# Designs tried in a protein design chat: VH-VL binders against o27280. Part 306

Target 1, 266 residues: o27280
Amino acid sequence: MDSMNVPEVLEIKRIVEESESVKTFIFSWDFRREVRPGQFVMVWDFRDEKPMSVSLIDPVRSEIGISIRRVGEFTDRVHGLSEGDLLGIRGPYGRGFELMGRDILLVGGGIGMAPLAALADEATARGMRVDALVAARTADELLFLDRLEAAGVNISTCTDDGSCGFKGFAHERLLTLEENHDMAAVCGPEPMMFQVMRILDERDVPAQLSLERYMKCAVGICGQCCLDDTGFRVCAEGPVFWSQELSRVREFGRYRRDPAGRRVPW

## First folded at step 11 (VH-VL)

Design Y70 (framework fv_acasunlimab)
Fold by ESMFold2-Fast, scan of step 11:
Structure Y70 (fold): chain C 266 residues (1-266), chain A 118 residues (1-118), chain B 108 residues (1-108)
Amino acid sequence: as target 1 above (266 residues)
Amino acid sequence: EVQLLEPGGGLVQPGGSLRLSCEASGFTFSRYWMSWVRQAPGKGLEWVSAISTGGKSTFYADSVRGRFTISRDSSKNTLFLQMSSLRAEDTAVYYCAKWYIGRAFDIWGQGTLVTVSS
Amino acid sequence: SYVLTQPPSVSVAPGQTARITCGGNNIGSESVHWYQQKPGQAPVLVVYEDSERPSGLPERFSGSNSGNTATLTISRVEAGDEADYYCQVYDDSSDHFVFGGGTKLTVL
C-alpha cells in the first residue's frame, strides 16, 4: 500500500442523487495520488469510518466520486450532508480492476454498479467495446443507466420483479446473451457473483470480481477481511480478484459468517 | 506435467515464411490467453503477439504487425505463429507463454530458434 | 508504447541482499511481474502482481512497487540466483505486454 493513512478533510463539491437510497458525493482530487476503478477509500464523518468504492474518476475535472447507499446510521448521517460540508477521505486502498482485450462485459447488481461505472469510463476511454448487464430487485434500484448510456455502453437490464428489462436474476439473463467477451468484471451480491462466475468460467471468459462485504478494515492490517481456504485479505489483496483465484475459495457464494464466526448459508 | 512444447525452429532466407507451433498439455488450453515472446541472441525479452481465449482478438507488437499471424486450435491444444516477410532482425528464440493472474506468464515453452539469414 | 528501464547489471556477495529496479512512468499503478532467466533456459516467473510469489518459490524473493519504481529484492543471495532478471507490465492502452531490458545479477 502506497497511500497516506491519515484522512484528508475534503469539501463536498457536488452531490448527485442516483436514486431514493443512493447518492454520489463528488470531491476535488489531486491525481498525483492515483486512483483506479475497483479501489476504495475510507470515508470519515468525524464519528465513524467506512470503506466506499470509488464510482467516478475524472482527471479532466480533477474529481472523484463516491456512491453511498443509505443502509445504516453512518450512511444516514452522510446522506444528510450538503454541498460545502466536509468529510475525511483516506486512500485509495486495494487492488483495482485490470483491463485486457477489445471488449468487456460488466455485470453489476445494485450498488455493485458503482465501481463498474468507473470501470466503464476507463474501458470506453481506452477504446474497448463495453456491454453492461445491470441487475436489481426493482427498476428503481437500477443504477447508473444514464451515465453508462452517455459513455456509449451497450446496456441490458434485469429485475427480479420484471419491472424493467428481463424478469429474473443476472445469471438467468446472462444465459440468454450469446456474446463472447475478452474479459468480464462483476460486482454485486455474492450469490449473484458466484452464479455469474460459473457461467463465465464455462464460456472461457476471464473475469474479475469485487468482494465489497469484507471491506471493514483499511491498509490490509486486519483479520476480518480473510477468506476461508486461502486466507486472502480483501483490503490488502482485494477487493478485486480474478475468477481463477476465487474458484479455490470454498466460502465464496456458498456461505457467509456471522459476528461469532459461524457459517450462515446464503 | 503442465507444459508447453515447441517443435524445432529453422533457418529461412530473408523474405521467407515459417510457421511455429506450441503444444499444450496438463491444463485446459482453451481457458487461457496465449502469447509469443522472442529473444534475439544476446538480447532481452520482446513480446511479439497475444491471442484471446476464443481466438477472435489478436494483438501484435509494432515490429511484426502485418507480417505475423497468431492463431489457436483449442481442439488440438495448439498455438501457432505464422511468420511471413521475415527479416534478419526477426532472428531470435521464440517462446510461447501462458497467461497468468495480473497478466503475467507462468508457463513458458522451451523456446525454438528461428534464424533468418542468406 | 510504455517503456521499462532496468540497470544492465547488479553485483552482490553471497548472503547479502540484491535489489533490482524497474523504472516506468507511474509504474506504481501497474501490476509488475518478474522473471528469472538462466543461460540456455526459458524464463521462470518469480514474482507477480508486485509482491506475490508463485507456489514453490523461496521466501527470499520479494517485490515492491510505488511511484515510478518497482523493485525485486532477493535476500540471502545464493550462487544459484545468478541470472538475468526481467520486469514486465501490461500496457492496457495498447494491449501490449512490455518487458524491461533485463538486469544481469552477478553473485561473487
Scores: ipSAE 0.633, ipTM 0.830, lowest interface PAE 1.8, mean pLDDT 87

Design Y71 (framework fv_acasunlimab)
Fold by ESMFold2-Fast, scan of step 11:
Structure Y71 (fold): chain C 266 residues (1-266), chain A 118 residues (1-118), chain B 108 residues (1-108)
Amino acid sequence: as target 1 above (266 residues)
Amino acid sequence: EVQLLEPGGGLVQPGGSLRLSCEASGFTFSRYWMSWVRQAPGKGLEWVSAISTGGKSTFYADSVRGRFTISRDSSKNTLFLQMSSLRAEDTAVYYCAKWYIGRAFDIWGQGTLVTVSS
Amino acid sequence: SYVLTQPPSVSVAPGQTARITCGGNNIGSESVHWYQQKPGQAPVLVVYEDSERPSGLPERFSGSNSGNTATLTISRVEAGDEADYYCQVYDDSSDHPVFGGGTKLTVL
């Protein structure tokens, strides 16, 4: 039996409050099970199990971190836990980000900065120049700015309301950035990611994008989530995809599907 | 048709120079990283060099660093490898190759034989 | 530099299954790609990202990758599958592609 398919009950070693709605839960981790930025784990509170991206990978301290935004019943229960409490962790799962080149642009929206924070650590450790465009609705929803600064990342911010940095959306801020990059990584709300991908494609910057809704496909729970009307292979392992893969998926950024397969606009 | 065309190789003496070219058609050349990969007669594949989409970043195998220069002209859909200070051990078939998902190579040129001998 | 080890040759009878291995330290954590090269021809990508197939390639080509060994599997082997096969990874430590030494597949 493969140990990654069996949940391990782990003690919450430390909790970092990232914002009013986001916490990072830190666990001791045996790195005989490799974890890469962009991968996720299944988090089990002994009632329900949900996929969560890994936001901290620290083999020196033998720790991983999982950042969770409070959005529903499961996440509300998990946010109620304290250091010393237990959670079941299974994984890691999915394809991680693949780095290349000397410089990388990270574009993160809201909680989408979580997997990108782990990527930033790996990229800087490798000696890459890292530029991060961190986007949120308001200043208090910008995540990981102190951690990114400590890692030596060059940070640009934007908020919809103008409370921090550029006033506007991520794609509008991206249009004002002068640098060209060897690659980019993008994670956030799907409409934001679609607009950002379009600009990066026009600039000939190869990009990888992380899509939360495709995490279930990576663990074998794949009804119609990878549907594509071009006729090529439709159910690839997520959550990280290259932009050329996503540009062939007509629904990306335009609509999603409910359990019955009906189109639901973003 | 998607292809990479390499218009011939050559014979050069040790210490000489030669420029290889690779013309792309059937895809948007400017969107992809490109590489050169070589194969000595009867030997395996060896990565030589890579260039980013904008040409800003270039990478070289230790065996060729300082002697070879990779460049691209996206307006002409052409990849180049300028080879200088050539050695007998540089004798090989040189392939241009397009980067793909996973940092694989999905499209290869037909190969250009470069022979370095006196 | 990261080293990939392949057997120099593998022989198989027509209609049987050929397995070509690619050994590397913790290669299961890498994405492995496979190329077929016939005499006088350029390499052709047959498997990428461990187990994905390019459009138009037959499903009898498949791949797996776990621990210290990646494997290219060719089912129902045909005479036309005789070729050299190369595995490839991207070495994150040196930031460049690395190829295995190649395996000659002979269909007897």
Scores: ipSAE 0.662, ipTM 0.844, lowest interface PAE 1.8, mean pLDDT 87

Design Y8 (framework fv_acasunlimab)
Fold by ESMFold2-Fast, scan of step 11:
Structure Y8 (fold): chain C 266 residues (1-266), chain A 118 residues (1-118), chain B 108 residues (1-108)
Amino acid sequence: as target 1 above (266 residues)
Amino acid sequence: EVQLLEPGGGLVQPGGSLRLSCEASGFTFSRYWMSWVRQAPGKGLEWVSAISTGGKSTYYADSVRGRFTISRDSSKNTLFLQMSSLRAEDTAVYYCAKWYIGRAFDIWGQGTLVTVSS
Amino acid sequence: SYVLTQPPSVSVAPGQTARITCGGNNIGSESVHWYQQKPGQAPVLVVYEDSERPSGLPERFSGSNSGNTATLTISRVEAGDEADYYCQVYDDSSDHYVFGGGTKLTVL
């Protein structure tokens, strides 16, 4: 029996309100089970189980954090919980981010900043220089700015509506930033990630992208992820991919697949 | 055709210097991190040095740090390894190698023999 | 520094399956790559990112990586598979590429 496949019932130690729609749930963690930025866990509320990215990794306090955006019935129920309540946690799963070089650009959209916040902590601890482009629809949806600043990260923001920082999309803001980086990590809506990836490829910056839809593939629930035009084993290797892998996937950023495997435009 | 060509190599006395070069063709050289990997006669592969796409970040194995310098000229599609204060234990075939997904090496030069002996 | 351990040699009969191991502390959390090297030739990438195969390589080559052991598997071994095989990871803590000591595959 693989102990990672059995949910452990853990007490919610602390809850941090990140925004009106996002909370970070903090649990005591036994670091004999290592966890890396970019990995996820399965969160079980005793009715349903959903994958959630790990957003805080703190071996000093023996804690992990999981940031959850309120988007449906499961997440509404979890958001209704209080400190001291119980959740089932299974994992970690999936391929985490791999670091290289002296400096890194993080590009995050909305809840996509959650795994990138954990990565920022690791990169900073490793002595890397970290620049973050934090994107959201509105100022209220920009996440982790205080945490990134406390970690020594150089922050740029953009909002679709212009309520904070640059007015426009992440890729438009990126075009105004001229600094070259040894690598980049990107997480957010797939169309945003596709546009950002193209710019980074043009600039000779190797990038890793975290795709939420591939988290299910890492735990063996991979029906809609296994079909692509390249023969690449997408469903086995998520959620983090290098840009060279994704540039060969014709569907990335253009189409998604429904449960029947049919292509549907974004 | 995608390839890395390594002209040079040779016999050098201990304490001497030698510069290796590696010329890339068939791919966009400026897009990729590059490395040098060596192999002593009858021994295994040992990574020596790596350089970022823009050349601003360089990394060295502990055994060569302070003695070897990696550099690149993207306008000439050429990677260099300047070797100084050479020792008998630096005797090896030196390969240049191109970065690939996951930090693998997909394209390797043919190898250049460097012999450090009196 | 991170250390990768390979057996120095593995012998296999033609048509059988060869398995070459690469041991490392929590190597299952790393991305493992495998190279084939024939005498007098440069190494050739045969498996990358644990289990992915470069274009043009036979499907007889496969890989896995879990816990403290990564494995290169060569099915239906042919005489032409006789070579040295090396595993490789990148050590994030030191920014160093790390190779295993190599395994000589003998087909007899």
Scores: ipSAE 0.221, ipTM 0.696, lowest interface PAE 5.0, mean pLDDT 86

Design Y9 (framework fv_acasunlimab)
Fold by ESMFold2-Fast, scan of step 11:
Structure Y9 (fold): chain C 266 residues (1-266), chain A 118 residues (1-118), chain B 108 residues (1-108)
Amino acid sequence: as target 1 above (266 residues)
Amino acid sequence: EVQLLEPGGGLVQPGGSLRLSCEASGFTFSRYWMHWVRQAPGKGLEWVSAISTGGKSTFYADSVRGRFTISRDSSKNTLFLQMSSLRAEDTAVYYCAKWYIGRAFDIWGQGTLVTVSS
Amino acid sequence: SYVLTQPPSVSVAPGQTARITCGGNNIGSESVHWYQQKPGQAPVLVVYEDSERPSGLPERFSGSNSGNTATLTISRVEAGDEADYYCQVYDDSSDHYVFGGGTKLTVL
């Protein structure tokens, strides 16, 4: 039976306010349906359905968490909900992160820290050493710092405006960090991910990057889920890709495509 | 041309030692995790050992832990497996193999036969 | 320790479709890779990440992975496909790479 394709109506058990623009919605979850960091679910408010990355995976409490940034009509409506209200959830979908080695570097920008927070929990539970570079435009947009600290993660921060940590972009901060890692995982704005990937490639660090472009379906059927040059479908063949896969994609970090297929610069 | 060449191998008495080597060409060796996989005569494939790109992290199958040591030398584009306290059950063809997407192995050496007998 | 189960042998006639299974607890959540090995030769990667094909491999080779079973499918089988086939996963809990026992494909 394919229970992942049938929306299940779940009660919002708890809401955590991560920042002024980000909330984590927590639901009871039956872990007979395995969920891995890097996977996403479709969230249905009984009007529209949108893909959201899983940010908390807690088998001990039998809970999952979904972190949502307020950016438009759907997310504004969901942010208006309270504990006890209902949402439809189906999934999980997509390829999760794949761990290897004894230590990992996480590089997250803004809401991109959401799937990386779940990955940090898994990596620390496996006994890996975890270093996280958390980047945002301003200090109030840095996410999950308390959770990462509680998990024993070694944290570095940077903000574009210098309001917390290093003043500058993630890739500029990364250049000042001479640490050698067995692997890395990266999630955030595509231009940031492109610059970070270049540095990791030069340092011979294998990396995975989470790339979620214009998702309008859960199964990668629509053209909005395609990548240029390779024909990869983000929903079906992602959202997590190894850097070796992305190095051949001409549009990665340069432009994206609108619904008409026209190039839109980052 | 992309390849892994294994010039080592041979006959060793039980309790003896042997070092295998695997030389990479046609790709940037330093960028990839490297592995050793073995196959006993008439048997299936068995993963033996792995080494990270920087060489600081090493991993071993339970059957060889404490007896085998994996290492790499980027200046020579060479992977090594130092085998000690060899046993009859270590008799196998040993392959070096390169990491690939999903933690697969896309490039394999030709294999080198190690026979442990008295 | 994670175990992958393959049938020891599969026989097919030329032009038939061969299906080789790889059983594992919740294997559908893992990335499964498949290797072809001919006598006296090193293994060759034929499918990776459940269903992806390396460049240059015929489209007759395909893969799927769901629940407790991954499957390698070889359509329009040719005599040259006769070989041993191995599935492989990475076991996250042990940091070990696990191979199935192998399946001998015989083309009659």
Scores: ipSAE 0.588, ipTM 0.827, lowest interface PAE 2.3, mean pLDDT 87

Design Z1 (framework fv_libevitug)
Fold by OpenDDE, second read of step 12:
Structure Z1 (fold): chain C 266 residues (1-266), chain A 123 residues (1-123), chain B 110 residues (1-110)
Amino acid sequence: as target 1 above (266 residues)
Amino acid sequence: QVQLQQSGPGLVKPSQTLSLTCAISGDSVSSDYAAWNWIRQSPSRGLEWLGRTYYTSKWYNEYAVSVKSRITINPDTSKNQFSLQLNSVTPEDTAVYYCAREYPRDYYGMDVWGQGTLVTVSS
Amino acid sequence: QSVLTQPPSASGTPGQRVTISCSGSSSNIGSYYVYWYQQLPGTAPKLLIYGNDRRPSGVPDRFSGSKSGTSASLAITGLQAEDEADYYCQSYDNSLSGYVFGGGTKLTVL
């Protein structure tokens, strides 16, 4: 790794509690350095390192935000941190979203809304019309609703249990929507993304989807995030892929690799 | 509308100090997120960034490696200006010098420039 | 000897599309935003493109910027006589800890 791949030790400027299990950690950022929605950073707590999507890009405040869901030991430690504490950040890495057209549809599930929230900010800043379908298992797991609303995003919600919005899955809600968009950006559980992609393809809506895979190096070297059949590296060629690219990926929506490289079903 | 007005001598002798001033109107030198730059241009070296100063809770200075040992950029809040001092000049320092603003709240990059000052280093 | 490399000259006729390239490395264009400046004869540079592909207010939409990898490009469509100027790309270089410029491209409208 070159010097650019060395984590920069940054102070947590602010912490935003998004939900019971999700916090956004905000850092000062030198915006001479390029960062795009859909890209990720490697977060280092001086013990372990994990990839996290950039969920906030604020050039006015010179800040970026990283949203982290509490799911394990690493994230549990990070969630225990306070403002003023330090984290190592290296990146950003990966291919981010590309914006095109005038009307954009965002479809997000759970923590998948993190990169999409950043994309929404950029899209609205560019004067695009943004519709967002925000999905979660329950109402209390819906993320970034207030933020999206404040940005002028048209929000539609759906929950598995019907506690908020449409009762059902994101792809089911999508089927009830009649309008087409110039492009779509999708991020969430792969089974959701798989179904959503199929619908969008049938409607001839260009779609980009952000994949989540286990990765270590983030620079396309270790191969831990390599997708079967194509050889795509999620950290290098992704994490954002076009639907046409993912159509070539056999494992998409079916299984992923665990830290040991074993196939794990979704 | 933000404007930058440059002033200073156009002739400097070798080994002496080049001194220029950039007066700011329509903005404050201590505005948050604003950075104040010096750039020079010559046929031999093209456009060359020299350094910048900016205020964020405190003053920061960044200098180009090529002139770091000889350069000083100082803000003056009382006069709402910032200055350039370049010590031990040689004929290689002959150039048109520009001051320029960065203000990310509006645009990234250097969005406002001074009129430029030709400085000739000659005995 | 500029850190960013531009062709020294470009030319086109009115109405044509002209492209100016800017090549760098992973330490600058590959990691940092690219800016473009237009400099008319006897004047200071003017910000033309910021953030790789964004136009400041007052800049016609016939000017566009793009970036891919360690290279950037400025495209001018519908070339006009007033577009005759020097064009400079600019970025930040991590290894030099400072802003860097291209050598400039003199655009002639024939």
Scores: ipSAE 0.113, ipTM 0.695, lowest interface PAE 2.4, mean pLDDT 92
Fold by ESMFold2-Fast, scan of step 11:
Structure Z1 (fold): chain C 266 residues (1-266), chain A 123 residues (1-123), chain B 110 residues (1-110)
Amino acid sequence: as target 1 above (266 residues)
Amino acid sequence: QVQLQQSGPGLVKPSQTLSLTCAISGDSVSSDYAAWNWIRQSPSRGLEWLGRTYYTSKWYNEYAVSVKSRITINPDTSKNQFSLQLNSVTPEDTAVYYCAREYPRDYYGMDVWGQGTLVTVSS
Amino acid sequence: QSVLTQPPSASGTPGQRVTISCSGSSSNIGSYYVYWYQQLPGTAPKLLIYGNDRRPSGVPDRFSGSKSGTSASLAITGLQAEDEADYYCQSYDNSLSGYVFGGGTKLTVL
């Protein structure tokens, strides 16, 4: 029997408060099971199940971490839990990031830094040079700066309001950075990712982008996680896509679909 | 430097119990990050994992299905060792037996091995 | 029968690249990490690769691992005479709830 398809009930070992709206929930994990940065798990509070990116992969401590932003009823309930409480975890699912070359640029917006923090740990452990552009609306929404610094990552920040680092958006900050990289990984709001992708394409830097769209299933049978032109299912084909794949998708960065399947501009 | 030193009889009669011990130096059998394995190797079956023991908040034992009814792996914290007991042996249990450490367990594989003990099951 | 399938033998000459395959299924390699061990005659196996593609300290970078789907590979570049040994892959199998090994590959340096 494949235990990946059945939720395992795990005890919350530790909770890290990343910001007023983000917590990382840490669980013991059997690291005979493969888990890669860029993959997600289904988190079950015994009432609802939601996909969450893996944000910590620590085989030494036998720990996996899942960072959750408070945005609705499910996440409000999970944020109310304490160390020792139980959650169901199923997975991991999806394509993870691929690492290649010697130098990588990470560009993360808000909670999009969660999967990139796990990737940063792996890239530095592999001896890569890691530069991270961490973007948020305000300074108190910048995530994982201490963790990235501890991993030896070269950090640049930007905030929309100018409260920390460059004042402006991620793509505006990226235009002021003139470094070549063998690859990039990007995760954040889709309009941000689209603008960043355009700049990386102009610089001939291959990029992987993590597309965190609304998902109703983890096994690729749902219409809610499909991309318009390609028929890619985010939970089956993604969530990580190469920039060449996304450049062929008419809706990427231009519009999304609501739960009823209607086109809504970003 | 961590070392594993095996001891036990090289000849066991059919139907009797095979008993081997693995003495640990340079690490603790109760280390929270380690797991302690028994593996055997024979020409007919190749490398075959038999089981492991490890400590977190309590002791856990995991055994291969093929030997589960006959096998016990027992940690001994006072002597810093762990043992293998295999009951009702047959000639098919003839093999070189190894103890091995995982550290940290699971992800990192079996990084330190004992010297091996050839066990012959014959009358 | 071994749960993981390896070719029984492989060969090469000094300086060449050789690759040893290890094939499994979704219940093992498809969901679990792969390990590789080198065994010289008369000795215990030595850990060569863990975590699909990671080397322990002291293992030369001539040895590399990779994994794709339900299969894994060990690559040896710049083959040397001392690489002549048996090589074993290992993973975990969910259906058996235990570690499983490949049947081993005898590498001969010609």
Scores: ipSAE 0.808, ipTM 0.912, lowest interface PAE 0.6, mean pLDDT 88

Design Z10 (framework fv_libevitug)
Fold by ESMFold2-Fast, scan of step 11:
Structure Z10 (fold): chain C 266 residues (1-266), chain A 123 residues (1-123), chain B 110 residues (1-110)
Amino acid sequence: as target 1 above (266 residues)
Amino acid sequence: QVQLQQSGPGLVKPSQTLSLTCAISGDSVSSDSVAWNWIRQSPSRGLEWLGRTYYTSKWYNEYAVSVKSRITINPDTSKNQFSLQLNSVTPEDTAVYYCAREYPRDYYGMDVWGQGTLVTVSS
Amino acid sequence: QSVLTQPPSASGTPGQRVTISCSGSSSNIGSYYVYWYQQLPGTAPKLLIYGNDRRPSGVPDRFSGSKSGTSASLAITGLQAEDEADYYCQSYDNSLSGYVFGGGTKLTVL
């Protein structure tokens, strides 16, 4: 039997409070099993199961981390857990980020910095130059700045309210950055990612974007995570897509789907 | 620097127990993040992993399915070594036997190997 | 009969690029890291590549590993006479609950 489809009950080894609303839950991991930045796991609290991106991959310590933002019942319950408590984990699932070239730009919004923090660690370990644009509504919602600094990443910040760094949106800050990059990776709110992708396309910078959309199941069988124009399923063929793939998807950046599968504009 | 020294008989009769030891210098058999492996190599089967032992809060042993019913790998913290016992040997167990370290365990592969011991199973 | 399949032999001349393949399935290479070992005649295997594509200290950069789907490869650029050896891939197999090796590739130089 494929043990990747059966939840392993793992003990919470350590919890890192990233902000008032975000915690990283750290587990021991058997690193004979491959885990790549950009992949996700299904987190099971013995009532509900939700997809969460892997935010820490540390083979030296034999640890993975899962960063979770408090947004509803499931995440409220998980945030109430302590070190030593148990969670079910299955996976990893999905396409991870691919690295190429000598330098990479990371553009993250809010919790979207979680998978990009894992990618920054891998890119740095491979000897790449890493520049990160970290965006949030306020300074208190900027994530992983200390971890990125420790990894040797060159950091730019922007906040909507101007409480830290550039005052404005990620794409507005990106327009003031003129450095060449061999590739980019982007994760955050879909409208932000669409604007960033447009700028990177104009600059001929190949970009990978992570779509952490609502999904009903890990393998995309229910169709909730299907992209209309191409038939791509986020959990089966994503969540990471090249910008060229997403440019063919009319849905990207324009509308989302509610639990009934109906189109809802952003 | 870590070194592994193997010892044991070069000839074992069919149906008897094969016993080999691997003495460790430059590291502790109970060191964190280490696993200690036995691997054998024969012309008929190539390289074949037999099993490993490692310590976290307690000792763990993992064995290859092909030998699981006949094999025991035992750490000895007082002598800083680990051993292989393989019961009911047949001529098909004739091979060069290696001990090897994984460090760090799992991700990094087998970084230090013993010299190898040729074991012939024959009457 | 090995779970991971390698060509039994490969050859090249000094200065050439040689690639050695290792093919598996979803129960091993498709889900688990790949390792490569070099074995010179009369010696124990030596770790050459870990974590699909990472080199231990002391391994020349002309050796590289890659992995795609259920297959992995070892590439040797600028082939040298001292590279003449047997090469083995290794992964973990979930259905067997253990490490598995390829059958080995004998590389001949010149």
Scores: ipSAE 0.708, ipTM 0.862, lowest interface PAE 1.1, mean pLDDT 88

